# Designs tried in a protein design chat: VH-VL binders against Myosin phosphatase Rho-interacting protein (MPRIP). Part 1

Every score and structure here is a prediction.

Target 1, 108 residues: Myosin phosphatase Rho-interacting protein (MPRIP), of Homo sapiens (Human) (q6wcq1r43to150)
Amino acid sequence: KPIYGGWLLLAPDGTDFDNPVHRSRKWQRRFFILYEHGLLRYALDEMPTTLPQGTINMNQCTDVVDGEGRTGQKFSLCILTPEKEHFIRAETKEIVSGWLEMLMVYPR
Positions, changes and structure headers below are counted from each chain's first letter, unless a header gives other numbers; antibody chains are not in Kabat numbers.
F, E and O stand for the ipSAE by ESMFold2-Fast, ESMFold2 and OpenDDE, each averaged over both directions (binder to target, target to binder). V2 = 0.75 x the mean of E and O + 0.25 x the DockQ between their complexes.
[cut] marks letters that were taken out.
Atom coordinates printed by the task and the answers are left out, and those that the model quotes come from them; centres of patches stay.

## First folded at step 1 (VH-VL)

Design a11 (framework fv_adalimumab_6cr1)
Fold by ESMFold2-Fast, scan of step 1:
Structure a11 (fold): chain C 108 residues (1-108), chain A 124 residues (1-124), chain B 107 residues (1-107)
Amino acid sequence: as target 1 above (108 residues)
Amino acid sequence: EVQLVESGGGLVQPGRSLRLSCAASGFTFSTYAMHWVRQAPGKGLEWVSAISGSGGSTDYADSVEGRFTISRDNAKNSLYLQMNSLRAEDTAVYYCAKSYGRTFYYDSSGFDYWGQGTLVTVSS
Amino acid sequence: DIQMTQSPSSLSASVGDRVTITCRASQSISTYLAWYQQKPGKAPKLLIYAASSLQSGVPSRFSGSGSGTDFTLTISSLQPEDVATYYCQQSYDTPYTFGQGTKVEIK
């Protein structure tokens, strides 16, 4: 069952923020849905019938930290998992704060 | 059913303090940002303050910054507004309101549920 | 702060009329706009979120449109129960701000 949702910007796959060229790459607009079972899914739009573009398993999340220092973008978060760092960004401070609260219950 | 019930309003003299409460039920209170919105008699709506679901972040309108404090007790499903140094201009019906909980990159959440309001009158 | 201006401040129309209320933001807010209905003595009720999305339980005669700085609320066929004050609200940035309201009355 969905428990939270909203539009966020997702850093393009393979983005290396230590590479100056990669820091200018355009982020991807995706609709994110967090489910009660801990899966965070993102898709091209909000429609329930739209196929997900990807999934982040929050049950495997080791930390959720502020991303501004790494990305250079305000209102960004880094979701740390054993396999990958995921960078998401909100359009406003309130949106990113809401997401941080929802996601911070998962890190072990 | 989602319900929000405000209490604590009343007549208070300028310069004094008053604490408002909002009792929430019918939803997972801790997962939603909550707001206080006021309306002076015969006037429009004015957003007063917001608090994040965890209580870790708060925001205030300039008119109340430094005088009002928003807080919440998630174990009790309750939202509070501590109002200090009250002025005649703070006279209004105060509503608690719930964030919709869903926002869009090009779209916004609104306040999907509101309490019935509690009247605060500041006069000598 | 982002300023929201509604037009008109009040209007009177007949049952069955198409009613249009406009809202302007002092800067671009994309589609971060909601519309509320408030009847005398009652709390506001959410009608439209995300500029154009109809809230569950709201009659289909209500619709919203617009993006950027200019927004419109339309009531396609005014009914007696629609007598109320209507407010727009931006949620693009804090402080969240409301328009001054539009009072809708029946002739």
Scores: ipSAE 0.006, ipTM 0.566, lowest interface PAE 12.2, mean pLDDT 85

Design a12 (framework fv_adalimumab_6cr1)
Fold by ESMFold2-Fast, scan of step 1:
Structure a12 (fold): chain C 108 residues (1-108), chain A 120 residues (1-120), chain B 107 residues (1-107)
Amino acid sequence: as target 1 above (108 residues)
Amino acid sequence: EVQLVESGGGLVQPGRSLRLSCAASGFTFDDYTMHWVRQAPGKGLEWVSAISWDSGSTDYADSVEGRFTISRDNAKNSLYLQMNSLRAEDTAVYYCARGEDYYPSWFDPWGQGTLVTVSS
Amino acid sequence: DIQMTQSPSSLSASVGDRVTITCRASQGISNYLAWYQQKPGKAPKLLIYAASTLQSGVPSRFSGSGSGTDFTLTISSLQPEDVATYYCQQYESYPRTFGQGTKVEIK
């Protein structure tokens, strides 16, 4: 069952923010849905026929931290998992605050 | 600031075609799912169709599926509804509306509407 | 399809009165319900989403409540500018469906 959702910008897979070439890569606008079972899924839009593109397992999340220092982008968050770091950003302070509140319950 | 303006409505005979347009301004059009909602004279609201930001997904009310086609031109910030095989019961004010960003979403803003009258 | 039924279909009340409009869904929709106000000759305007969250700029005399299948819209003190038809809408699933509307008039 979905418990939260909204549009966010997702850093392209494999982005290394210490690499100047990677910092110029375009962030991807994706629709994110957080489910009751702890999976955070993202897709091209919120339409019921749209297939999801990826999943972040929040049950394995070790931390959710401010991402601005790493990415150079306002309203960005870093979701830390054992597999990799996921970078997302919102278009407004209000949106990123809402997501931070929802996601911060998961870190072990 | 955020505005949706419909056009293309008018009088049309049963069995003919008509294309509606919706011009968007004041926001990044290609970031949103867009909708058409209609209202027959003196009656309530009926959802007609939806299209995703990239045109990758569309959906239709059963009453119009196979006859109407929703499309968009993101370079022109425009939404369209191609209406074929029109029937008297398609007579209505047609509104375009923006789907909000949060899942599941509601409609805001709405355009002013354009009247389509189907009669012999 | 999820069917939305409103009651009453119309009402007439005095300025300052408390007005309550109800909306019933044919199946559970959690809190995925919006309320719209449509003034004569105008497009609908969003008042409330998620059953109880007021849209920015909407007067505090408007409030929404309910979950599951039964929902209410309340105007705590009716004003002349509130003359309109009010619609509920579910957004749990496609197709999106609306109630038939409740016409609010002043005596």
Scores: ipSAE 0.000, ipTM 0.572, lowest interface PAE 13.5, mean pLDDT 86

Design a13 (framework fv_adalimumab_6cr1)
Fold by ESMFold2-Fast, scan of step 1:
Structure a13 (fold): chain C 108 residues (1-108), chain A 120 residues (1-120), chain B 107 residues (1-107)
Amino acid sequence: as target 1 above (108 residues)
Amino acid sequence: EVQLVESGGGLVQPGRSLRLSCAASGFTFSRYAMHWVRQAPGKGLEWVSAISGSGSYTDYADSVEGRFTISRDNAKNSLYLQMNSLRAEDTAVYYCVRDSTYKLRYFDYWGQGTLVTVSS
Amino acid sequence: DIQMTQSPSSLSASVGDRVTITCRASQSISSYLAWYQQKPGKAPKLLIYAASTLQSGVPSRFSGSGSGTDFTLTISSLQPEDVATYYCQQHYSYPYTFGQGTKVEIK
């Protein structure tokens, strides 16, 4: 079932990057797993038995774009869904490029 | 550049305890899950235990559950395996291994192993 | 637990021969299979992951193929330094399980 995985930083829920106060909020380190059925799940830890904290349904994704201009953070991506924008970032260009490649197959 | 060096193996009597250590270098230790894999003399590979990068989650093979405890010290880049109530069947070379965190959990680097012999 | 079975258990071939080792999973593991090489007295070394992706620094005579339940490791032209036991491992789901190993020797 899983097709890709890795550690990423996730912007806190409700963060508005157009609000200068929100730009200083600390990102949360989470382990992300992308599944063959299109669900992207994140958890506190990389263990397969660890309960997921949240899920992004990539089958509903409208776009995956570079997030650096919006967030001010290097190696960040914005995952757009009809309900919500999700912001993730990686520690290196290699990691963010790998995730972009895997996630870009979903937007319509 | 990536190195894993095990220590602490030796000869020990059944029912006693032993602690193994693994010194990691060349990578950001706290970003990787770590495992212990063992190999009895002349036999194949057996996964023993896993610990998450943060140290918050651990898993054990049924054969060692309740007897072995895996732990890590990220400030010291060190992995440990506390082995209690040792049995003859625990005799093996114990390998410290790094999980491939950015792919799907193959073991990309292995230490050279440390031999644990449990006998009278 | 997913059971991994290798065939053959041992094999003897000449330098320059093409050798194949098979690994079978008790259920589908997609392409999440790794191969390790263990030379006598040494720790295992990763050769291949995701069934067919060669690890950096591994000679091109090694290749992997397969998906689902049946997988093959091929050495296209056996060299003396390839004498080792080879293990497959599924990296599809916890707990991670290994095949019993295939010993490769030179005649």
Scores: ipSAE 0.007, ipTM 0.632, lowest interface PAE 9.3, mean pLDDT 87

Design a2 (framework fv_adalimumab_6cr1)
Fold by ESMFold2-Fast, scan of step 1:
Structure a2 (fold): chain C 108 residues (1-108), chain A 124 residues (1-124), chain B 107 residues (1-107)
Amino acid sequence: as target 1 above (108 residues)
Amino acid sequence: EVQLVESGGGLVQPGRSLRLSCAASGFTFSDYAMHWVRQAPGKGLEWVSAISWNSGRIDYADSVEGRFTISRDNAKNSLYLQMNSLRAEDTAVYYCAKEGYRIYTFSGYYMDVWGQGTLVTVSS
Amino acid sequence: DIQMTQSPSSLSASVGDRVTITCRASQGISSYLAWYQQKPGKAPKLLIYAASTLQSGVPSRFSGSGSGTDFTLTISSLQPEDVATYYCQQYYSTPYTFGQGTKVEIK
């Protein structure tokens, strides 16, 4: 069952914000849906039937932290998993605050 | 049938405290944010406070911040409003309201079901 | 805080008339706006959410439109049971705020 969702900007796969060249990469606008069982998926549009471009298993998430210091972008979050870091960015403070609230429940 | 029933209203003296309760039934209470909204006699609606499904996000109107405390007991399907340091301007009908059905939204809470309200009169 | 201003504050119209109520936000709220109907002595009832989505069970004569800062509630053919005060509410950010209300009466 979806429990949250909205448009966010996602840093391109493989972006290393410690590398100055990577910091200039354009973020991709994706529709994110969080499901009750902890799956966070993102796709090209808001339809739940649209095949996802990627998924993040929030049940494996170790932390969700403010991303501004790492990314240089306001209203960004870092989702930490054992395999990789995921960076998302919202258009407003209210949007990023809402996502932080929904996602912070999961870190082990 | 989704129902919200408020209780605890009454006549109280300025400076005293009162606790309101809202009993929820007909839905999975722990899945939804809850609100308190008030309406002074002959006036419009004023949002008072909201609490998220897990109590992780709590917000208050500036007029009640520091005096009122919203809380919930998901095991008892109940919402509460502890009102301290009551003032004459807190006189109002207090409504309990449920967050609207959410499929995928990124923002705040609108109110799809409302209780019938409980009157709080603050007067000497 | 986001201020919500409704116009008019009151109106009188005849049964069958098209009634329009407007709501203006002091800053952009996207489509995060709801409309409520409150009849005398009763709790408010949700009519519309997400600016234009009609709540289940609400008559189709009610419709909402707008985005950003300017929003409209329309009753295409006013009925006697529509006598009420109508409120808009933004739920874009806290504190959530209501318009002052528009009282609709029949002539």
Scores: ipSAE 0.018, ipTM 0.584, lowest interface PAE 6.5, mean pLDDT 87

Design a3 (framework fv_adalimumab_6cr1)
Fold by ESMFold2-Fast, scan of step 1:
Order: sequence, then C-alpha cells, then structure tokens
Structure a3 (fold): chain C 108 residues (1-108), chain A 121 residues (1-121), chain B 107 residues (1-107)
Amino acid sequence: as target 1 above (108 residues)
Amino acid sequence: EVQLVESGGGLVQPGRSLRLSCAASGFTFDDYAMHWVRQAPGKGLEWVSAISWNSGNIDYADSVEGRFTISRDNAKNSLYLQMNSLRAEDTAVYYCAKDYSRVWFGGMDVWGQGTLVTVSS
Amino acid sequence: DIQMTQSPSSLSASVGDRVTITCRASQSISNYLAWYQQKPGKAPKLLIYAASTLQSGVPSRFSGSGSGTDFTLTISSLQPEDVATYYCQQLNSYPLTFGQGTKVEIK
C-alpha cells in the first residue's frame, strides 16, 4: 500500500561525485512511491500502472543523510544501504523536508 | 463534528493578490491531504491545487501554476491559498476539501461551504 | 493532462427509474476515480471512491463500476433528493481533473 509519493530528481547511475565531470550530469526526474512494506520505487511517471525503473529497499537502509556536501546540489539526500549510496534531490526545501521525515523512520 | 470553514474571499481588482484560509476541526488535520477546488458561477468544478499531509507533495492546475501557492500550518489546523496576479477568469467560489486518504489523493470526503472570490474592476 | 468526459450532459428521469451516467478518461487511470454529487447552492458530496467503493452514509442505490478508461455511476431507483449535478474526477495523475458534470432532473 503506498504511503508517500512525489517527483524527485535521481542522480544518474554510476555518478561519482568526486569526479567534477560527473557532478555536471543531468539528474533524472522520476516519480517516487514509498510503500508500507518499506520499498521505495521510482518510475518514469506518476501513473500507478507504469512499471518501476528501480527500487530502494528502505528496510536495509543504514542511514538517510543530507546530500548537499556530497553532490553539490541543494535539497539532496543520500540514502545509504550496504550495497549502494542512492542520491535524490527535491526542487524545494519543503519537498525534501517531507521526504526526510518519511524516510528517517527506517534507519535503526 | 468534522468541518472546514473558508475565509478571505471578497472583491479584488485584476492584478492584485488575495489570501484564502481554511480552518479545520474535528479530525487529525496533519494526517490528510488537502485540496482547493473552485467553481465559476454557473460552471462545473475545477480542481485548483492539493498538498499532502506534510507538504511534501504539492501540485496545481495549469491555469493557476506560477500564480497561486498552496500551504498548510499543521500546528494551527489551517490550509491557505495565496492567489497572486488575479484575473477575471479566477472569479469563482473556492472550496477547501479534505482527502479521505491518509497517503494519496483518493477523493474529497469533507468540504467547506466555500468562499466567493470576485475579480473585477 | 487527462481529460474526463461525462455522458450525458443532462438527463430527465422519473422517480424509481434506473439512471446511468458514464465517464471516460482520455488515458488509463486504473481505478483512481471518484464520483461526487452537488445539489444547488451546496458544496459537493463524495459518493464513490476507488471507482466502486461506496462512501459511508451514502444510500446503497448508488453504485460505481469500471476500470481503465470507462466508468459508470448507477442510481438503481431515482429518488427526489437525487436531483443534482454529478461529477467524476480522476486521481491517477497530476493535474487532477473533473468531468464537466451531468445534471439529473426529475420529469
């Protein structure tokens, strides 16, 4: 059952923020849906029938931290899992704050 | 008693601004998405804007995008619509409405009585 | 944007008649559709959400059906208090859009 959702910008796969060239890559606008079971899925649009492009398992999340220092982008978050760091950003402070509140319940 | 009460409507000249308020009572305001819906005299319903429970998701009708701003103050159980650069075409009764769903926009189960906004010289 | 088209725009029927109103979406909206009733001078009232779920307190003579692009609101036995304009709304994608409304009158 979905519990939260909205448009966010997702850093392209393989982005190395320590590489100045990679920091200039265009973030991809994706519709994110957080489900009650802890899966965060993202897709090309907001239609419920659109197949997801990827999934972040928040049940495995070790931390959700401010991403601005790493990415150089305002209103960005880093979702840390054992396998990978995921970088998302919002277009406004209000949107990123809302997402932070929803995602912060998962890290233990 | 679950209720929504709008205020702030009135007569305003084109190009000016107006702020609408909606006071909620009888339910846990910060659990639900809120909507603004308008209806021009003798016309149908037009969805204007919506805001999720924590302000994380906000969207607007194309006709008001860039001119109107929806916001909420959960501590005050209040919803707002800041209307800038008003046009004659914005003349309507404005309703605030509560979504039935805690998580998504699913349908509006509670409505206020509406407040009339007239944009005229 | 998803366009919602209702049919008919208006109808007149007798008390006790079965009334059917249809709503068509310009693209698939799954079951993310709500139906509203608006009586003259009043705010709208939610009748049906998720295409077919009856809102608490709404008489059982109201029912909704459909999925994808084609949806129907049925009043199994029209009553005098059902005189109103009925609206469908899609909640699948932004911006949220209403149909133009169907006015129901008694002969």
Scores: ipSAE 0.000, ipTM 0.558, lowest interface PAE 17.8, mean pLDDT 87

Design a4 (framework fv_adalimumab_6cr1)
Fold by ESMFold2-Fast, scan of step 1:
Structure a4 (fold): chain C 108 residues (1-108), chain A 122 residues (1-122), chain B 107 residues (1-107)
Amino acid sequence: as target 1 above (108 residues)
Amino acid sequence: EVQLVESGGGLVQPGRSLRLSCAASGFTFSSYAMHWVRQAPGKGLEWVSAISGSGGSTDYADSVEGRFTISRDNAKNSLYLQMNSLRAEDTAVYYCARDEYYDILTGYFDYWGQGTLVTVSS
Amino acid sequence: DIQMTQSPSSLSASVGDRVTITCRASQSISSYLAWYQQKPGKAPKLLIYAASSLQSGVPSRFSGSGSGTDFTLTISSLQPEDVATYYCQQSYSTPYTFGQGTKVEIK
């Protein structure tokens, strides 16, 4: 069951923010849906039946932190998992605050 | 049957405040994002503000940011728009609208209230 | 902000005519476009979402097409009850923005 959703910008796959060339990469606009069971999926459009481009298992999330210092982009968050860091960015402070509220229940 | 009923509109002088209410029925109110959309007399539609189902996230058009506050009371099935520092250009019919899919924000408005007229003039 | 431009601003047609209204976005919005119908003194009614998906209860004579920046609303056989102003709206990003509207009248 979806519990939250919206358009966010996702850092391109393989982006290394320690590499100055990667910091200039264009973020990708994706529709994110958070499900009650803890999967955060993103896709090219907002239809629930659209095949997701990727998923982040929030049940494995170790932390959700402000991403601005790492990415250089306003309203960004870093979702930390054992496999990798995921960087998302909102268009406004209000949108990123809403996502932080929803995602902060998961970290252990 | 989904119903949205706005109230609170009226004539108000520039610089003053007004609070609009929207009473929702016929659906699980807390599961839907809600919007305010306005229409100046004889003009087109302008999106004003959005609030998530939980009330934890809000968004505003630049023209109203800092002056208007959207809020909701899920226990009362009610949506609100607190309008401060009103200007003549805020004169419009204000519609309450439901986001079209439960538990996610899509930005499609499937049900609308009848609207309430706000007139800002001296 | 994404600007939405509709054409024509108004049109007059006969009952039974095929009517087309176009909508252009200032940047690509993929398929994140809705069409609304508004009759005088009434609230808007959602006709089409996701560019081409017909809302439940809307007559099949209404259809939408397009992606990217160019979109079309078609009424295959205009009926008297279709007299209204039609608006397109992008849902790609906030602020959500509407076209200026197209007024459809019968001759």
Scores: ipSAE 0.000, ipTM 0.561, lowest interface PAE 15.7, mean pLDDT 86

Design a5 (framework fv_adalimumab_6cr1)
Fold by ESMFold2-Fast, scan of step 1:
Structure a5 (fold): chain C 108 residues (1-108), chain A 122 residues (1-122), chain B 107 residues (1-107)
Amino acid sequence: as target 1 above (108 residues)
Amino acid sequence: EVQLVESGGGLVQPGRSLRLSCAASGFTFSSYAMHWVRQAPGKGLEWVSAISGSGGRTDYADSVEGRFTISRDNAKNSLYLQMNSLRAEDTAVYYCAKGRYLDWLSYGMDVWGQGTLVTVSS
Amino acid sequence: DIQMTQSPSSLSASVGDRVTITCRASQSISRYLAWYQQKPGKAPKLLIYAASSLQSGVPSRFSGSGSGTDFTLTISSLQPEDVATYYCQQSYRTPLTFGQGTKVEIK
């Protein structure tokens, strides 16, 4: 059951923000849906039946931190998991604050 | 299991060169940024240099820029620090350290070697 | 360069005491802060990363908090094996920089 959703920009897979060439890569606009069971999925549109392009298991999330220092982009967040950092960003401070509140229940 | 072992330290005269090595085992070496951190006798920790997993990016502390060169050989699971134009101020225990994530800033260094002592003196 | 300042430089406490060490960055570093423990003659050991995340294998009596410029490391109940020097370190930008260290001793 979906509990939160919205459009966000996602850094391309494999982006190394310590690589100057990668810092200029275009972020991808995706619709994110957070489910009650802790899966955060993203897809090309907002229909729950649309095949997801990826899934982040928030139950394994170790932290959600501000991403501006790493990405150079305002209103960005880093979702930390043991294997991978996921970078998302919002259009406004209001949107990123809403997502931070929803996602911060999972880590510590 | 996951280990880093440094070698190559010793006594060297000012103006000379030394090359330190760090042998890695127990993890996918090419997937992680690597660091050199030093500690002068009785003093705190000082970050010296870092290299990305691929070896395509390096950075240095201002105090060593132009004199030291960090490199890696991913086929041999080895990290190196070539130290040229050594000064008395370079005297320290040199630690090899693994970054936590793929990128070089890595949120911290989770695996450290035992350190190797470099003494620069006449 | 980002300067990291720790306080106190040293402290002495009793077994079972709650110990707090603070670390201040000269500019905002978000949560790109790690804490290390170093015992005499040994390499540093990572305790906390991303300001508040406990490294696997580290006892739960250690915790970190803070964001921006002000950070704390807390040991909820000091044990004899916790005698060491503790360092904070920022990874917000290069050069990576450490605090000067806080020496923790038992009374």
Scores: ipSAE 0.006, ipTM 0.597, lowest interface PAE 12.7, mean pLDDT 86

Design a7 (framework fv_adalimumab_6cr1)
Fold by ESMFold2-Fast, scan of step 1:
Structure a7 (fold): chain C 108 residues (1-108), chain A 119 residues (1-119), chain B 107 residues (1-107)
Amino acid sequence: as target 1 above (108 residues)
Amino acid sequence: EVQLVESGGGLVQPGRSLRLSCAASGFTFSSYWMHWVRQAPGKGLEWVSAISGSGDSTDYADSVEGRFTISRDNAKNSLYLQMNSLRAEDTAVYYCARSDYYEGWFDPWGQGTLVTVSS
Amino acid sequence: DIQMTQSPSSLSASVGDRVTITCRASQDISNYLAWYQQKPGKAPKLLIYAASTLQSGVPSRFSGSGSGTDFTLTISSLQPEDVATYYCQQYDNYPYTFGQGTKVEIK
């Protein structure tokens, strides 16, 4: 069951923010949905029939931290999992604060 | 009015260097990503390089990586392209263009400056 | 790199005709697509961005549609001043890439 949703910007897969070339990569606008079972899915649009582009398993999340220091972008978050780091960014402080509140329940 | 004006093009021999300039006016230069796009005679458009508003981030097409350097001087509202180790295939009209970080369409474009690499 | 392919490479049509140009991306680019018009000896001019948003000052006979991988530029009633080469461009990811261009001529 969906519990939260909205448009966010997602850093391209494989982005290394310590690499100056990677810092210039264009972030991709995706519609994110957080489900009760802890899966965070993102897709090209908000239509229920649109296939998800990817999934972040929040049940595997070890931490959710402010991303500005790593990415150089305001209103960004880093979602840490054992497999990789995921970077998302919001258009406003209010949007990123809402997402942080919803995602912070998962890290242990 | 928002305007970009290019300069520095010309005839240059293979293996040598050339520096292009782009003068910006009519907008807050430091707030925008800037790009170089080239077009070989009778051919299509090829994106060459990009630089962030602050100048802290740059990117290059594989064909020019290691040979070309993009830079900017925000105090002078100027964009530059330092071209080293020039090859015949670098012959093109070079355009400077403005984009937004969140959006990558180009508006405005400069009028272009012709670079001819020939012996 | 994301490959952009346009069809057709060239066309000839009469004044008043409806003209369509297509652009295909080798991978999903959402709506991060722009269309440009280039007249001989001049710099390209932005016509459409975000696949379907008409740039201010561009005549309403121009329109864009599509998302994902398939996009279309339409000129509803071709005028003599529309003779030009048209390019699509993706801005989803670096390197930014352009289609090869479609040359539009009158008869």
Scores: ipSAE 0.000, ipTM 0.568, lowest interface PAE 13.8, mean pLDDT 87

Design a8 (framework fv_adalimumab_6cr1)
Fold by ESMFold2-Fast, scan of step 1:
Structure a8 (fold): chain C 108 residues (1-108), chain A 121 residues (1-121), chain B 107 residues (1-107)
Amino acid sequence: as target 1 above (108 residues)
Amino acid sequence: EVQLVESGGGLVQPGRSLRLSCAASGFTFSNYAMHWVRQAPGKGLEWVSAISGSGYSTDYADSVEGRFTISRDNAKNSLYLQMNSLRAEDTAVYYCAKDRLFYGSYYFDYWGQGTLVTVSS
Amino acid sequence: DIQMTQSPSSLSASVGDRVTITCRASQGISSWLAWYQQKPGKAPKLLIYAASTLQSGVPSRFSGSGSGTDFTLTISSLQPEDVATYYCQQANSFPYTFGQGTKVEIK
């Protein structure tokens, strides 16, 4: 069952924020839904029939940290998993704060 | 106060078309998926169609797929249902309904009063 | 499609009676179930969502329970204003499907 959701910007796959050229890449607007069992899915919109474009297993999350220092973008978060770093960004401080509250329960 | 008001129903002959409208107020319309649910006289509820908040994605019940088109105008806070190739079996009160959450709830927390569509010769 | 079957199709009870309505899904839907009340001539009203969570403003005499495939709506003390048809709805999978309805009348 979804427990939270909303529009966020997702950094393009393969973005290396230590590479200055990659920092100029355009972020993708995706609808993120967090489910009660810890799966965070993103898709082109909120509809249940819309095919998910990706999934982040928050049960494998090691940390959720502020992303501004890494990405150069305000209101960004880094979700750390053993597989990769996921960078998301909100349009406002209120949106990123809400997501941080929901995601911070997962890190081990 | 959330309000949904349907209009456009009436008596129509089989094979013809009707367009239903739903005027929404009291919430941020573009943030919520919207639905059409119908009820044949003396029968139960049947979900008909849904549209995402942005209007990008639409879904239809098998019984209306290819004949009905759901759309919305977020600037006017309005939801529409274009009904083509109408059949006697489409006779029903059509309700406009709001999704409870702006993400993945699929529960209908507010409904309009309904508009009756009668398909008969 | 997930089929929703309600029991009974209709019932008649006295004011103050405990009333139970059941809803069965043809496959597991976890707790993704809602109950709606439809009074004669009116649009449906959401009573309960997530199987057991009471919608704001709904009297406490209404309660829901169940998970998986078997669900129950209970009215602990039937009142005259509760005369209505009650519908369950699964919110687990597209397409959204409703039960056939249970008509509640007073003797």
Scores: ipSAE 0.212, ipTM 0.775, lowest interface PAE 3.9, mean pLDDT 90

